# Designs tried in a protein design chat: VH-VL binders against o27280. Part 431

Target 1, 266 residues: o27280
Amino acid sequence: MDSMNVPEVLEIKRIVEESESVKTFIFSWDFRREVRPGQFVMVWDFRDEKPMSVSLIDPVRSEIGISIRRVGEFTDRVHGLSEGDLLGIRGPYGRGFELMGRDILLVGGGIGMAPLAALADEATARGMRVDALVAARTADELLFLDRLEAAGVNISTCTDDGSCGFKGFAHERLLTLEENHDMAAVCGPEPMMFQVMRILDERDVPAQLSLERYMKCAVGICGQCCLDDTGFRVCAEGPVFWSQELSRVREFGRYRRDPAGRRVPW

## First folded at step 17 (VH-VL)

Design Z12 (framework fv_marstacimab)
Fold by ESMFold2-Fast, scan of step 17:
Structure Z12 (fold): chain C 266 residues (1-266), chain A 118 residues (1-118), chain B 112 residues (1-112)
Amino acid sequence: as target 1 above (266 residues)
Amino acid sequence: EVQLLESGGGLVQPGGSLRLSCAASGFTFRSYSMSWVRQAPGKGLEWVSAISGRGGKTYYADSVKGRFTISRDNSKNTLYLQMNSLRAEDTAVYYCAKGDWHGSMDVWGQGTMVTVSS
Amino acid sequence: QSVLTQPPSVSGAPGQRVTISCTGSSSNIGSGYDVHWYQQLPGTAPKLLIYENTNRPSGVPDRFSGSKSGTSASLAITGLQAEDEADYYCQSHDSSLSGSKVFGGGTKLTVL
């Protein structure tokens, strides 16, 4: 489909269970409509729509994948679907990751590994060396380890509870790892991304960070995807931002806004 | 196929200078930190110096700081150690070693002998 | 005097289990830095035996294993063989030394 503004109804070709709470939904895709890692699509279940990052981009099989964590009514309904069922997909939207140099660091937390897994595939296909720091609260929430390993990615893990790899947070683990990267890409909980960004800035590593936030679209309220200081709309100017852009945003890593626009600390 | 080959060792008098080289092959040299590690006759391993893959950061053991300079030429796949103001205590086999992201050294050269004697 | 402490020697008979300790502090192993182990056969360069606390490079037998807890790490060798007679070194990173790498003093394993 030529238009990105109208949902295309696509059949769920395959479902991969990534964890107890995460599934990847795979669809046939016409690659005349380009999709890059870091971009998102709007997923419509014919009742509600939500933005979801593209987690698999496979031109050889002509497929895209969308990884969805079960966190509410919409995602619970989508998790109840089977192969052969239909979803509306429109997009892609937003700015994707830009690859530069030869050596790249990925830092992902929880479901934030989804867009980074797609980026890892592209980077390794280009012959880049990829190191990935995969972080989660527990071992069961670590995502895409087998896929990253199959792609030849050098993996380090950390969990808050110490159930796999380093015991601690992503930024604590990052301080113990060597830095030999031309760039980094970071996606996960905003407080994690803020701490990781600070370390990469100190190391003079340019970083791109993917920022996806709750949006309230059902009642016609707009602007919830805006960043406080810059007025950037995540769906228009993001979701991927360079670290130098995010360093000027007061709310990044400190608080978010609920549907009413109220500040909510992390 | 992945190899490191040291050269430049020899006999030198106290106060003299020597430049070691390490030729790398079989891997993407610029993507990895490199270290120099030495071992005095009959003694243990002692880390001497390290350099980041891009060459922007260098590190030195206190025993050699101010006297030794680590450098690399990524266009030639070569690591260097410039050793000045050499002392008898610097007598050792000097190994170059390839670093990995986790901080281990997974590939080592065969070493080059440096003897500082009058 | 090394920053990481190893016993200077350990010995065992063929088929036995031996363990080599590596004791650090809060500025190195205690700060979360990984521990790596090297085997040095007589007259040869060191070879990476264990990396990132527990991982074995391709070609290292599974009778070699590593572990890490608190400020210490250990290397275990089961089913000891004559060919294991070598010097063993632990290595980590120390934040108090400008981010430098540090080796243990080494342990000479003698197979009786």
Scores: ipSAE 0.609, ipTM 0.801, lowest interface PAE 1.5, mean pLDDT 87

Design Z13 (framework fv_marstacimab)
Fold by ESMFold2-Fast, scan of step 17:
Formats: C-alpha cells, sequence, structure tokens
Structure Z13 (fold): chain C 266 residues (1-266), chain A 119 residues (1-119), chain B 112 residues (1-112)
C-alpha cells in the first residue's frame, strides 16, 4: 500500500491572504512523509484535483502551506473555504530543488514565487545568503515580499508596468544585477525562465528551473509535459530541472504545445 | 451562490454624471478583483475599468480615462463606477464582473444596468 | 476597435461542428496570455464558457472545447444544438495596453 497515492482529508488550520488572487492554506503535516521545496501536492476538493506547489514547510510547527492562485472554477471554490473546512491532500510529488554553495539567487514570476518562498526559508535557515528577484506584471501580483524580508532575504522587484521597483521584465532587471552566485532557482512563465536561464548560463551560474506543466506528468497525467529532444518525445520527471538539461531541449522557451499537441510559439 | 447586482443606470444628458453600484454576495468580496464591462446596443463587449481586491490599484480603458472612476467599499461588499462628462458613445449596458486574478477569466457577471446618454 | 479579431458570424446545421477563431498579436495571445471564452444568449448577460484556454466550468457540456496556437485561439462546438445559437466572445490580456483586458469583436453563431 503506498500511502502517498491516497488522498488524506486534512482540516484547513489557517489561511494567509498573500494577495487579492493568492491564498496560502496551512495544514498540520506528519513529517514522516518528507517534503522538500520544489515539490507539489494534489489538492482535492471532493470534485476536482489539481497540482499545487508547497510554499511553506515548517517541521517545527508540523505544518505545510499550499499557495493557490484564483484562476478558475476549482481555485474559486477552494478560495471560498474557511478555517476548519476540509481538503484532500495527496503527495508530495516531483523532484525538488537542491541547495548548494553559500550564495543563491531566486528569480520568481507571479505564483512561481510560491515554491521559491519555501526554498528561501530553507536556504536562510542553513545560513546561506539569498538574493531574490521578484517579478510580476503589476505591484499587486508581487508575492511573499514581507515573508522574504522577515527571513533576511535581499529583495529586488520588477513589474511590467513599473508600479513597483524596476519597470520591465525579470531578465532586463537581472542584466543590471551583476553579483556572483553559486546557484540560482527560477520559477515563473516559461519565456521569462528561458531568458533568465540564458543570462545565468553566460555567467556560469548553474540554475534549477521549475516547470509547472510537468507537475501532472510526475503523477502520471501527461498533456503539455513532453519534450522534443533530437526528434524524440520524452516525458521528463519534474517539475525542477537543471539548466544543463533544458539547454539541450529545442522546445524549451521556443515553442509549447496547445491542447491538441500542436507546436505553438510563446 | 455568487450574485452580482448592478444598479444606478438610467437616462442622463450629455456632459452629465451618473454613479453605478454593484452589490456582491456569496463570496469574500475583498479577495477578488472586479471589473466593469460595457456593451453598446447591438455591439460587442468592451472592458471599461478594473480594481484590485484591496482597492489600491485601478485600471481604465483609454476611452474613459479622466472621466470615470472605479472604487469599492469592502465593508459594504459594493463596487462603484463614477461616470463624469458623459457622451452619447457611453450609451451601453454596464456589467459588473468578478475576476480573482488580472490575467484570469471573468467567472461571474451581473445582469447589467442600462445607461442612456441622450438629450 | 477590438484588439482580438473574430469572424462576425458563423453558421452550421444541427449535429455539425463549427469553430470560432480569435486572432491576436505578440502583445496578447502571442505573449502567452490565457484566452477565455464567453457565451451570450439573446437578451442575457455573458456567461463564462471556457477559461484558461481549455477548461470548462461546471455545467458546460463537453461539446465545447478551446485551443490556443501561436497568436490565435479557437472555440470548437461539436454536435450543434439550437440552444447554442448565441454570441461568442474571446478575451485575453494585452501587455501593450497598461492593465488592459481585451475582448474579441464577437461572433454570432446561427444554427440553421
Amino acid sequence: as target 1 above (266 residues)
Amino acid sequence: EVQLLESGGGLVQPGGSLRLSCAASGFTFRSYSMSWVRQAPGKGLEWVSAISGRGGKTYYADSVKGRFTISRDNSKNTLYLQMNSLRAEDTAVYYCARHGDWYGSFDYWGQGTMVTVSS
Amino acid sequence: QSVLTQPPSVSGAPGQRVTISCTGSSSNIGSGYDVHWYQQLPGTAPKLLIYENTNRPSGVPDRFSGSKSGTSASLAITGLQAEDEADYYCQSHDSSLSGSKVFGGGTKLTVL
């Protein structure tokens, strides 16, 4: 019997409102089931099941947090829930981030900051220096700034509309930041991650990138999770990949798949 | 059950002002971004304005900038659109619509309220 | 003027398949912004039909499906029924228009 494949019905212990569109749901967790930053769980509302990144890992309080952005019917229903209500949680699943070195860079776009917030907590707890570039289209979509600041993270922000910090895209802001890092972790829209990866590659900074579309592939549900590498279709185990792995994939950053499986530009 | 109910529409003279309201129920109003979308008779949908859940960010279509003001009162679960310097081309049904994320869908709509700008 | 281009009308017979296109540009659909679709029955408010390119809200029949390719998106309706006669709108976000939501011009579907 594999207990990770069976949803456990858990009570919502606390809800943190991260923004108008994002909430973190906090549950008691038995850490005999190891959870690492970059992993995800399947959240079941007794009707639909969706993958969600783990954004808080707190073994001292025996809690995990799951950050959910409102984007459709499932997430709308979950956002309507209150402390004391029940959700099914299955997992964790997927490849998490690896920490190495002393100085790390986090680059997050929108909800992509969720798995990076958990990573920031672990890195700072280990005594590492953490620089975070937090990107969003507008100021209201910048996530976890207070939590990152409280953890001692050095924060840079950028917004497409200039409503907070640098006006422009993450990769444009990164070009103005020349500090050396032992590694980077990146999570956000794929075109942003591709541009960031190329800059980090030129700086000889090894990067790990988290691809949300591969979360379903990791639990055996494949759609937009296959890569085209030298003419072969492969389902990659994710969601976290090293930049060296992604640099050899023609698909990454150049095109994606529509629901019919056709190649489309970003 | 999510409900959005618009009110305040009516007939107004060119150059006049009108304030629309949208009463929200069945959800945590402060957690959702809200928009006004209009539709002129026999025409398509046109986005007019949006406001963040906390009210700190507002957005406007170029056609209404400087004339319309979107606001909300989260204590009353009510969205507003203050319309000033009204023109004949502002004649439309005005819909209140909910979205949680600025890049997400309008998942619930009110029934609309008719604004007619005519002498 | 609409930033997203839809055909003004499409028609089909009961039981047939129709597709409604939504053509954008690099500043909206081409930048990876999601496409959402709304159905407006005569005399009613619009209702969400498809969200995030391919997803159906509860109560929307499997006959409706969405897809996105390059700078364009499509709504497909199979097994046409008389009650599908309505106006259909695509909607996305445009980064060249600060904070702007953009709608297609709308497509009137006529079921023979």
Scores: ipSAE 0.000, ipTM 0.395, lowest interface PAE 17.0, mean pLDDT 83

Design Z14 (framework fv_marstacimab)
Fold by ESMFold2-Fast, scan of step 17:
Structure Z14 (fold): chain C 266 residues (1-266), chain A 118 residues (1-118), chain B 112 residues (1-112)
Amino acid sequence: as target 1 above (266 residues)
Amino acid sequence: EVQLLESGGGLVQPGGSLRLSCAASGFTFRSYSMSWVRQAPGKGLEWVSAISGRGGKTYYADSVKGRFTISRDNSKNTLYLQMNSLRAEDTAVYYCARNEWYSGFDPWGQGTMVTVSS
Amino acid sequence: QSVLTQPPSVSGAPGQRVTISCTGSSSNIGSGYDVHWYQQLPGTAPKLLIYENTNRPSGVPDRFSGSKSGTSASLAITGLQAEDEADYYCQSHDSSLSGSKVFGGGTKLTVL
């Protein structure tokens, strides 16, 4: 089967409201077309197409889920849809996460918890011990806590404002947690991921990090996805990268680039 | 140019010891996990041991656990394998290999032959 | 016995297509771990040929391709050439051992 470059029009089977600003859209999926945690699909509303990470992979029920945060016109339109409405789905694309060892740490910030929720399902199904550090600005932005708990994941939370769990940033919470992991997977705001990566490097924990900000380059200008120090193109080689590669990228965690290639501080 | 060069192999009697070295050049050594993979004469590849970039985590195949010790010196860009209590079945070419971000091996060194015989 | 099973040998004529299988179990390929392939020319070290199931390193011609489905993976070689005579190994990860890499037993390709 090879039709992932042509959008398939799928009916929205179910919608799960994860928070005030995040919904998961669930579709029937033919698993002859394999999909892995960390990969993304292009979501087409018959007007615009945007990349979205897969947050649920359920071959038993023949379903995938795509979690979408309301941040602009496209996502506002998609959030206005109901069960039974249609969306175009193309993919999957990109590199997925790899699991190694027996103990894994997941560090997710905001919507970055979406691809990690799918990874948590796979890791738990393999019999791995899964610890998740779920971070957000406020309690209302913590995502997938009930799903992670139901899967048997050991959860730690932190919020910038202290409204739930540890008061502070993900990396500050991580410093207070006991180290005992064979690998980590990290997804969230780039400054958070940079700080978390530095701590994991000190603890000799190999980590995979998802650079979601560049996923738009999969349908845009390929040159904009290039990471200067290494020549990586996120659309071609990502969005998931190992920490040893990102530790050599000068701009990771410090600045981003706009569509014109200009440096913009975080 | 990325290169790995092994040394330290040779003939040793059962129960003896050898230390293998792997000199790395052309990349930031401390940023990569490193492995030793061996191949007995006329046989297939067998993973032996791995070490994290900073050296804080080590992994061993059950066949060598307790007898072999992997280590590294990042200031010298050198990987080591200390082999103790050697057995005839440890006879093999030992390859140094870099663990890439995708969990595969690239590059590989040329290998160094270890022969355990009385 | 190898954790990943490959046929010990495969053969083809110049210009033909051959496929080398790599059969795993639920603790490795069946768990979703990626498969990598290595080519070992006589008297040389192994060289990475395919990584993450389907990807080719720079310099590997497109007549080499990889695929993965269920508990198995395959390496396909088209347009066989004499210089393709080599041993081919698949490699994955096995969740039954912490941090363990596992190799197939190897397949000797003969170009007749």
Scores: ipSAE 0.007, ipTM 0.424, lowest interface PAE 12.7, mean pLDDT 84

Design Z15 (framework fv_marstacimab)
Fold by ESMFold2-Fast, scan of step 17:
Structure Z15 (fold): chain C 266 residues (1-266), chain A 118 residues (1-118), chain B 112 residues (1-112)
Amino acid sequence: as target 1 above (266 residues)
Amino acid sequence: EVQLLESGGGLVQPGGSLRLSCAASGFTFRSYSMSWVRQAPGKGLEWVSAISGRGGKTYYADSVKGRFTISRDNSKNTLYLQMNSLRAEDTAVYYCATRDWIGAFDYWGQGTMVTVSS
Amino acid sequence: QSVLTQPPSVSGAPGQRVTISCTGSSSNIGSGYDVHWYQQLPGTAPKLLIYENTNRPSGVPDRFSGSKSGTSASLAITGLQAEDEADYYCQSHDSSLSGSKVFGGGTKLTVL
């Protein structure tokens, strides 16, 4: 497992501009190191290292893609890079999504569509029916619509401002849609995921949710996770969790922690 | 090519029973919710019943609840409507229709006529 | 009356624009449920014309368009043609009714 723990310096082969704030960085990848949808890698710019979900898994072209939203100092620097530039990549890490049944629902908010796009590719390649609810604040922030459509995914959109599709939040849209899925996979802002989980639980749909805050815990960084009894268990096993595991985590969707470890409402 | 073909309609006396069938082809039947929608002569469309793709959930309009039973056989790509305790007001053309997760009735059959009369 | 209210009839001449309204309430269109539209030519089964408020299925001319605002929706037909003479139905979901599937009463379009 030594090769997974040492960053490999890889050349950026191609950059796809997904939106004004999101880019997908594509690298050649040796698939002797297996990668599953829902797993992440640690991206190193030779100053800082941050976890990023894998958004493209293409064994035919021997490529992986990593989609990064510009939100702070590290991501601003990475967004300034060009094709031919170098990044350190180590991994993959964490629990990936598990596909079950024949018909699946994906619910993604913003950059949360990144790991779900990789999952959609795998599900459609297996002959599964995929319905995707793609949510964002505005139409310009909806991600991967062309890629999902090309894969044969049935898409419904919602935006907070009503600029595309349903006007409202993902959970409000979900309440208006038919339930006919063997499982769901959910990724996005934690408050959105909590509301979606509640609806899916009421409909007896098993759901898997991907939590960014637990990605570092999956690589053994204990200081990055919740410390209560149920939270400790959840942190050890991320980033993908079943809804039944998360239903016992009091803080999920309601509270986060500041740098001092204090509970702060979302 | 998506096709839905209804059968089993006919003339029945009040209080009688009929079983309608809808044979589906050209799509992955188990992945679609299915509905029955009826239209009385010279009147508008009325949704009657729906069934989830796996058959685990069924829904009925208040006008037929307790009298009609929707079912499906995914191995035969066939939808059914068992109609009991029929009334004159049940006289209509009965359409079989697919329903996508968005809630639109995407594909419709040609319909089968049910006449409830003495 | 129908839960979704449509005018019983509308008429227009070839080349004109007509609109068909679909008026709902807070329990259906007002709750955010989508509106879908169907065209029924004489003696035929209904055909999906507009789905998810504004979208056209493959093969439906761009002369047909849908919109939704508040508790109401409308279907617009521009460049009216004789072949457009048909019955038109809106459809949505109503959270207060068993099964939640509701159709408007239908509108007969006459091309004069």
Scores: ipSAE 0.493, ipTM 0.746, lowest interface PAE 2.4, mean pLDDT 87

Design Z16 (framework fv_marstacimab)
Fold by ESMFold2-Fast, scan of step 17:
Structure Z16 (fold): chain C 266 residues (1-266), chain A 118 residues (1-118), chain B 112 residues (1-112)
Amino acid sequence: as target 1 above (266 residues)
Amino acid sequence: EVQLLESGGGLVQPGGSLRLSCAASGFTFRSYSMSWVRQAPGKGLEWVSAISGRGGKTYYADSVKGRFTISRDNSKNTLYLQMNSLRAEDTAVYYCARHSWYDSFDYWGQGTMVTVSS
Amino acid sequence: QSVLTQPPSVSGAPGQRVTISCTGSSSNIGSGYDVHWYQQLPGTAPKLLIYENTNRPSGVPDRFSGSKSGTSASLAITGLQAEDEADYYCQSHDSSLSGSKVFGGGTKLTVL
């Protein structure tokens, strides 16, 4: 719809500190503009516009939440804002996750837990059994554990340094856990997602993976956000893709593209 | 409330066969791997066999491989253990147990006694 | 012999602390598989006491605690009570045994 392509200036209703580097900004939302887990919005601070995943979808309270990790100048400025301040929000954009079956596995790394937290809420509301493997470099970077627990999600954690839960990477932890899932949803660093996808493919579990390719880039780079072998664009055809589609992309898990379109190893 | 109820135990001669059943209720049966765990009189716990939620994967302890067959009927919420070529050392209480995601046995039945004796 | 080794027995007086060890190898606990603990009262089925190394199911008192380090795990019982007299089993998974679940040999706890 026309209204989704024009930034709406919204007041920050509430800010939740998720960690020292991640905050969730909560806005009143008119749900005549449907928002699904896995979609993103463009966030405008009146200087730059960047894509951010929707991490909370609450029609009962008429609220959405957008979780933002501090990684550069734009996000540092946004982190400096307070309740009552204004941001431009445009969207939502992209394909959301599709739920199927009764049992779902979520595998999230770092800020990749943001879209998966919204998905967990929808899955539990639909009566699905939800198991979540939450991975990070350190305990301080594990996100949404209290929210997932409150929703009735079974949680396993892993950290690279062993500061919480299993010591190791998400794919190493996944090999030690039971597999009785009708589908999986995966979001995090691309190398993590590639390794997880390989295990799920071997176990014959259909997976949806959310690619945040170029989502830290400036507005107007649509068309540069292409996967090499298929030519599909994250902002137009993603960010959520089924594992069958990604398995045909030689670039996935091996190379990324910078804003200039050059191949860069992970 | 999760409940598991074993049945089918009894006295059987060496070389004989017996089929155990475990009736499950209070949870979505197809979503959980299930195991049989046995305990000989006065001895410790010994895992016997496991089956995945959909029944596509089965696992057996070396002591029973080739003699026992685990199966399930998700439409009836029932787990089975077909025991063939029974030996005196198979004498034990057989427990039905549900796997958690972490691979623990979070719920157990009361057990059913199998005695292999002449 | 068991692939997970427990002492056959431990004993303590009321109010004391006892620790039960569970020693594995690189193919089980050392590979990152979780350790779970079960309590079996005389004449009853086992009950889950500790899961995922350190977690307690609802209704298990906090005087029971679990830990895991390297290739070994331990169960600690503080404030020992007469009702704790039971057999205790550790359990993990062993990747070398074709998807096998493995139990320790069991430890008989006597409350004197």
Scores: ipSAE 0.644, ipTM 0.840, lowest interface PAE 2.0, mean pLDDT 88

Design Z17 (framework fv_marstacimab)
Fold by ESMFold2-Fast, scan of step 17:
Structure Z17 (fold): chain C 266 residues (1-266), chain A 118 residues (1-118), chain B 112 residues (1-112)
Amino acid sequence: as target 1 above (266 residues)
Amino acid sequence: EVQLLESGGGLVQPGGSLRLSCAASGFTFRSYSMSWVRQAPGKGLEWVSAISGRGGKTYYADSVKGRFTISRDNSKNTLYLQMNSLRAEDTAVYYCARYDWRGNFDYWGQGTMVTVSS
Amino acid sequence: QSVLTQPPSVSGAPGQRVTISCTGSSSNIGSGYDVHWYQQLPGTAPKLLIYENTNRPSGVPDRFSGSKSGTSASLAITGLQAEDEADYYCQSHDSSLSGSKVFGGGTKLTVL
């Protein structure tokens, strides 16, 4: 209906401070407009509009949550808002995660845990066994640990500096985890996701990876939305992709695109 | 310690068949892709075939497609190569090799000699 | 034929430096794929010598080093010793080939 044309103006019901740089904004939501983990919404502050992953889906309370990291002018303005203030929300957009099997591995880096936290809730509600590998630079940047624990998720942590859990990168910790998973879902920095995908591919664990950098393409804005090598259009298929498709994309994990669309090494 | 031990090589006539085996020990076999790499007498290394950890994906060099079949039995920690319609150019030492996720072959067996000759 | 090109032979005297090149193309090394190196002593199986361009497995002396630039990679051996006499192979991944694992043609190192 109106989801692509005009944002719905919603009141910020509650704000949860996840860390010094991350807040979750909670809104009442009419679930006649379905939302699935892995989907995103466009957040409008009445000046600019940016895509944000849905991090909480609660039909019992009729609420959704959107987790936002402070990284620039738009996010700084949104972080300055209080409960009772208004934001424009339109969506949801994009392909959500698919669940299969009985045992799932979640691998999240930084803010990439946001869509995976919503997925963890759905997986546990379906009776799946959920293992989560939560990675960050430091202990202070690990996100959603209390929420994952409350959901019954088995949590492993790793930090680059060793301040919590395993000292090292997500893929290094993954090598020491038991291989018991029917599928995996991965979201985080692209170099991390690439290394994780390679290990899961060698183990025959089918994985879904969220490529958040292309989320705005899914709302009909098609600038720079094509993955190279295959001619695959992220705006039609993403932001969530199976690892089998990403393994055919020469770009993934090896280089990024600058604002002009040129290949730049990570 | 990681060990790979090949067996099943020998002399075979052109058009014949052989099955090679590789017994693996010292690591979690199902967690690694495995490959066969061959070396003709006095020649270089040639990758032949690979199989993913759980056996769901198999890969073949163009020179052996349709003739060779790679398989594994993870309950026995054993890798196999079924070689059919053998040709003189298939004469080589066949190595079993463990494929590391970083893209290298980190452990190799001692090889088994396959000679295709009349 | 080999997709990765190595010189068929190189030679050096004890204590000297030798370098073995591995030349690829845009479909392999030029696409950012890593290069790995193997040492094969006479009558033995290959052994991993260098992985991911520059890294040494445990037990490999620091006399062996790897580098990668553009579409090419190099293996350098300093302080050359008689026991280094062997065949050396580079290996990478080629996106244009089914199965993708490619070896160089090999280089025979002779210690004078």
Scores: ipSAE 0.296, ipTM 0.679, lowest interface PAE 4.0, mean pLDDT 87

Design Z18 (framework fv_marstacimab)
Fold by ESMFold2-Fast, scan of step 17:
Structure Z18 (fold): chain C 266 residues (1-266), chain A 118 residues (1-118), chain B 112 residues (1-112)
Amino acid sequence: as target 1 above (266 residues)
Amino acid sequence: EVQLLESGGGLVQPGGSLRLSCAASGFTFRSYSMSWVRQAPGKGLEWVSAISGRGGKTYYADSVKGRFTISRDNSKNTLYLQMNSLRAEDTAVYYCAKSPWYGEFQHWGQGTMVTVSS
Amino acid sequence: QSVLTQPPSVSGAPGQRVTISCTGSSSNIGSGYDVHWYQQLPGTAPKLLIYENTNRPSGVPDRFSGSKSGTSASLAITGLQAEDEADYYCQSHDSSLSGSKVFGGGTKLTVL
């Protein structure tokens, strides 16, 4: 019944400024509608609708958070909103991360840390040892460091320009980290995720990767949110995939689809 | 600094068995996939087998499936190739190589000669 | 059968440029897999010469360069020298069900 999925109009309860380009919008949430780390919602500003990963899941406070990077017209309008303003939210959609074992590695690039921050909270609550590799272009674009530290996460950082932590890319930093983990979760730009996946495959670390591609709809029968070769629909079967599933997708890390569905190199 | 040293080659009769070893040093052995590559006398390079860092995944060329078994002992930094039901066409120099599964053969050993002949 | 096709031989005089081709298909180079090149001097193990299409390891002179386009790749050697006489192999990955590392048949470079 995909026609039954309509946005609920929610008041922005609190806004956290994560960086110059990223804000987290916090809403009261009825947890009779369960939400898991790795799932996304459709955010509607009464003009356009876009998919956003859930970055905070707090049943104790009855709150969810959605972290949004300022990149275009829609996100510019949403960043202009204040506490008390309204947004339409529908969902959650997609499959969330699965946790296994005792030790997890999180590898996040930029806004990709958003779904991983929610996962870190769940993993630490379950008693897992959590190591996070947080990557960004510059130090001021590193996200959720204070929140991860407060949760007891062991943090490594890297920046392209060397302004914080290791100077280099996430996969280069990962090569210097010799720890073995029972599993990993990865979210960020596809080229970064592809390189990280290769290293984790070498180490026999099963990894889940969150893939946010261009989406035209968020309901399971639409068929417009597909990966090449497999026919997987990101909104229905993702956005979280195991590395073994993703390794068979020729498009992953090499090509993306533009809004018209054309293959475009990264 | 990376060193790979093969051993265990020799002359064996058709239908026989042989076990090759590769001693690795100079890198975190358990973190990298390893491969065996062979080269018949006067011929080109042929990839034979690969094993993931922890040994959970193994890969084989069709020519050796069911006869060869790749394994590793990460506590000893050693890669192995157990070769059974050997055939004349298995005669080759066998190289141990450090090679990410989707990547290049970064470092090669000097090779060990396996001759399958009556 | 060789999955990647190379010419069996190529020759040049000292100081000249030679190019060695490597032709694949949609299941390997055409799928976006990187191409790597190896140099094998007579009686020695192969040595990595070019990795990830265009990159040179430390110690490889800039006379050696790689390129990739569509389903093919090329190794170019400029300022050819006598010590460049060797066998050259391209290598990529194939996305068939079992997956595999695949080599070209090799090219013997003769320096005249």
Scores: ipSAE 0.006, ipTM 0.463, lowest interface PAE 12.3, mean pLDDT 84

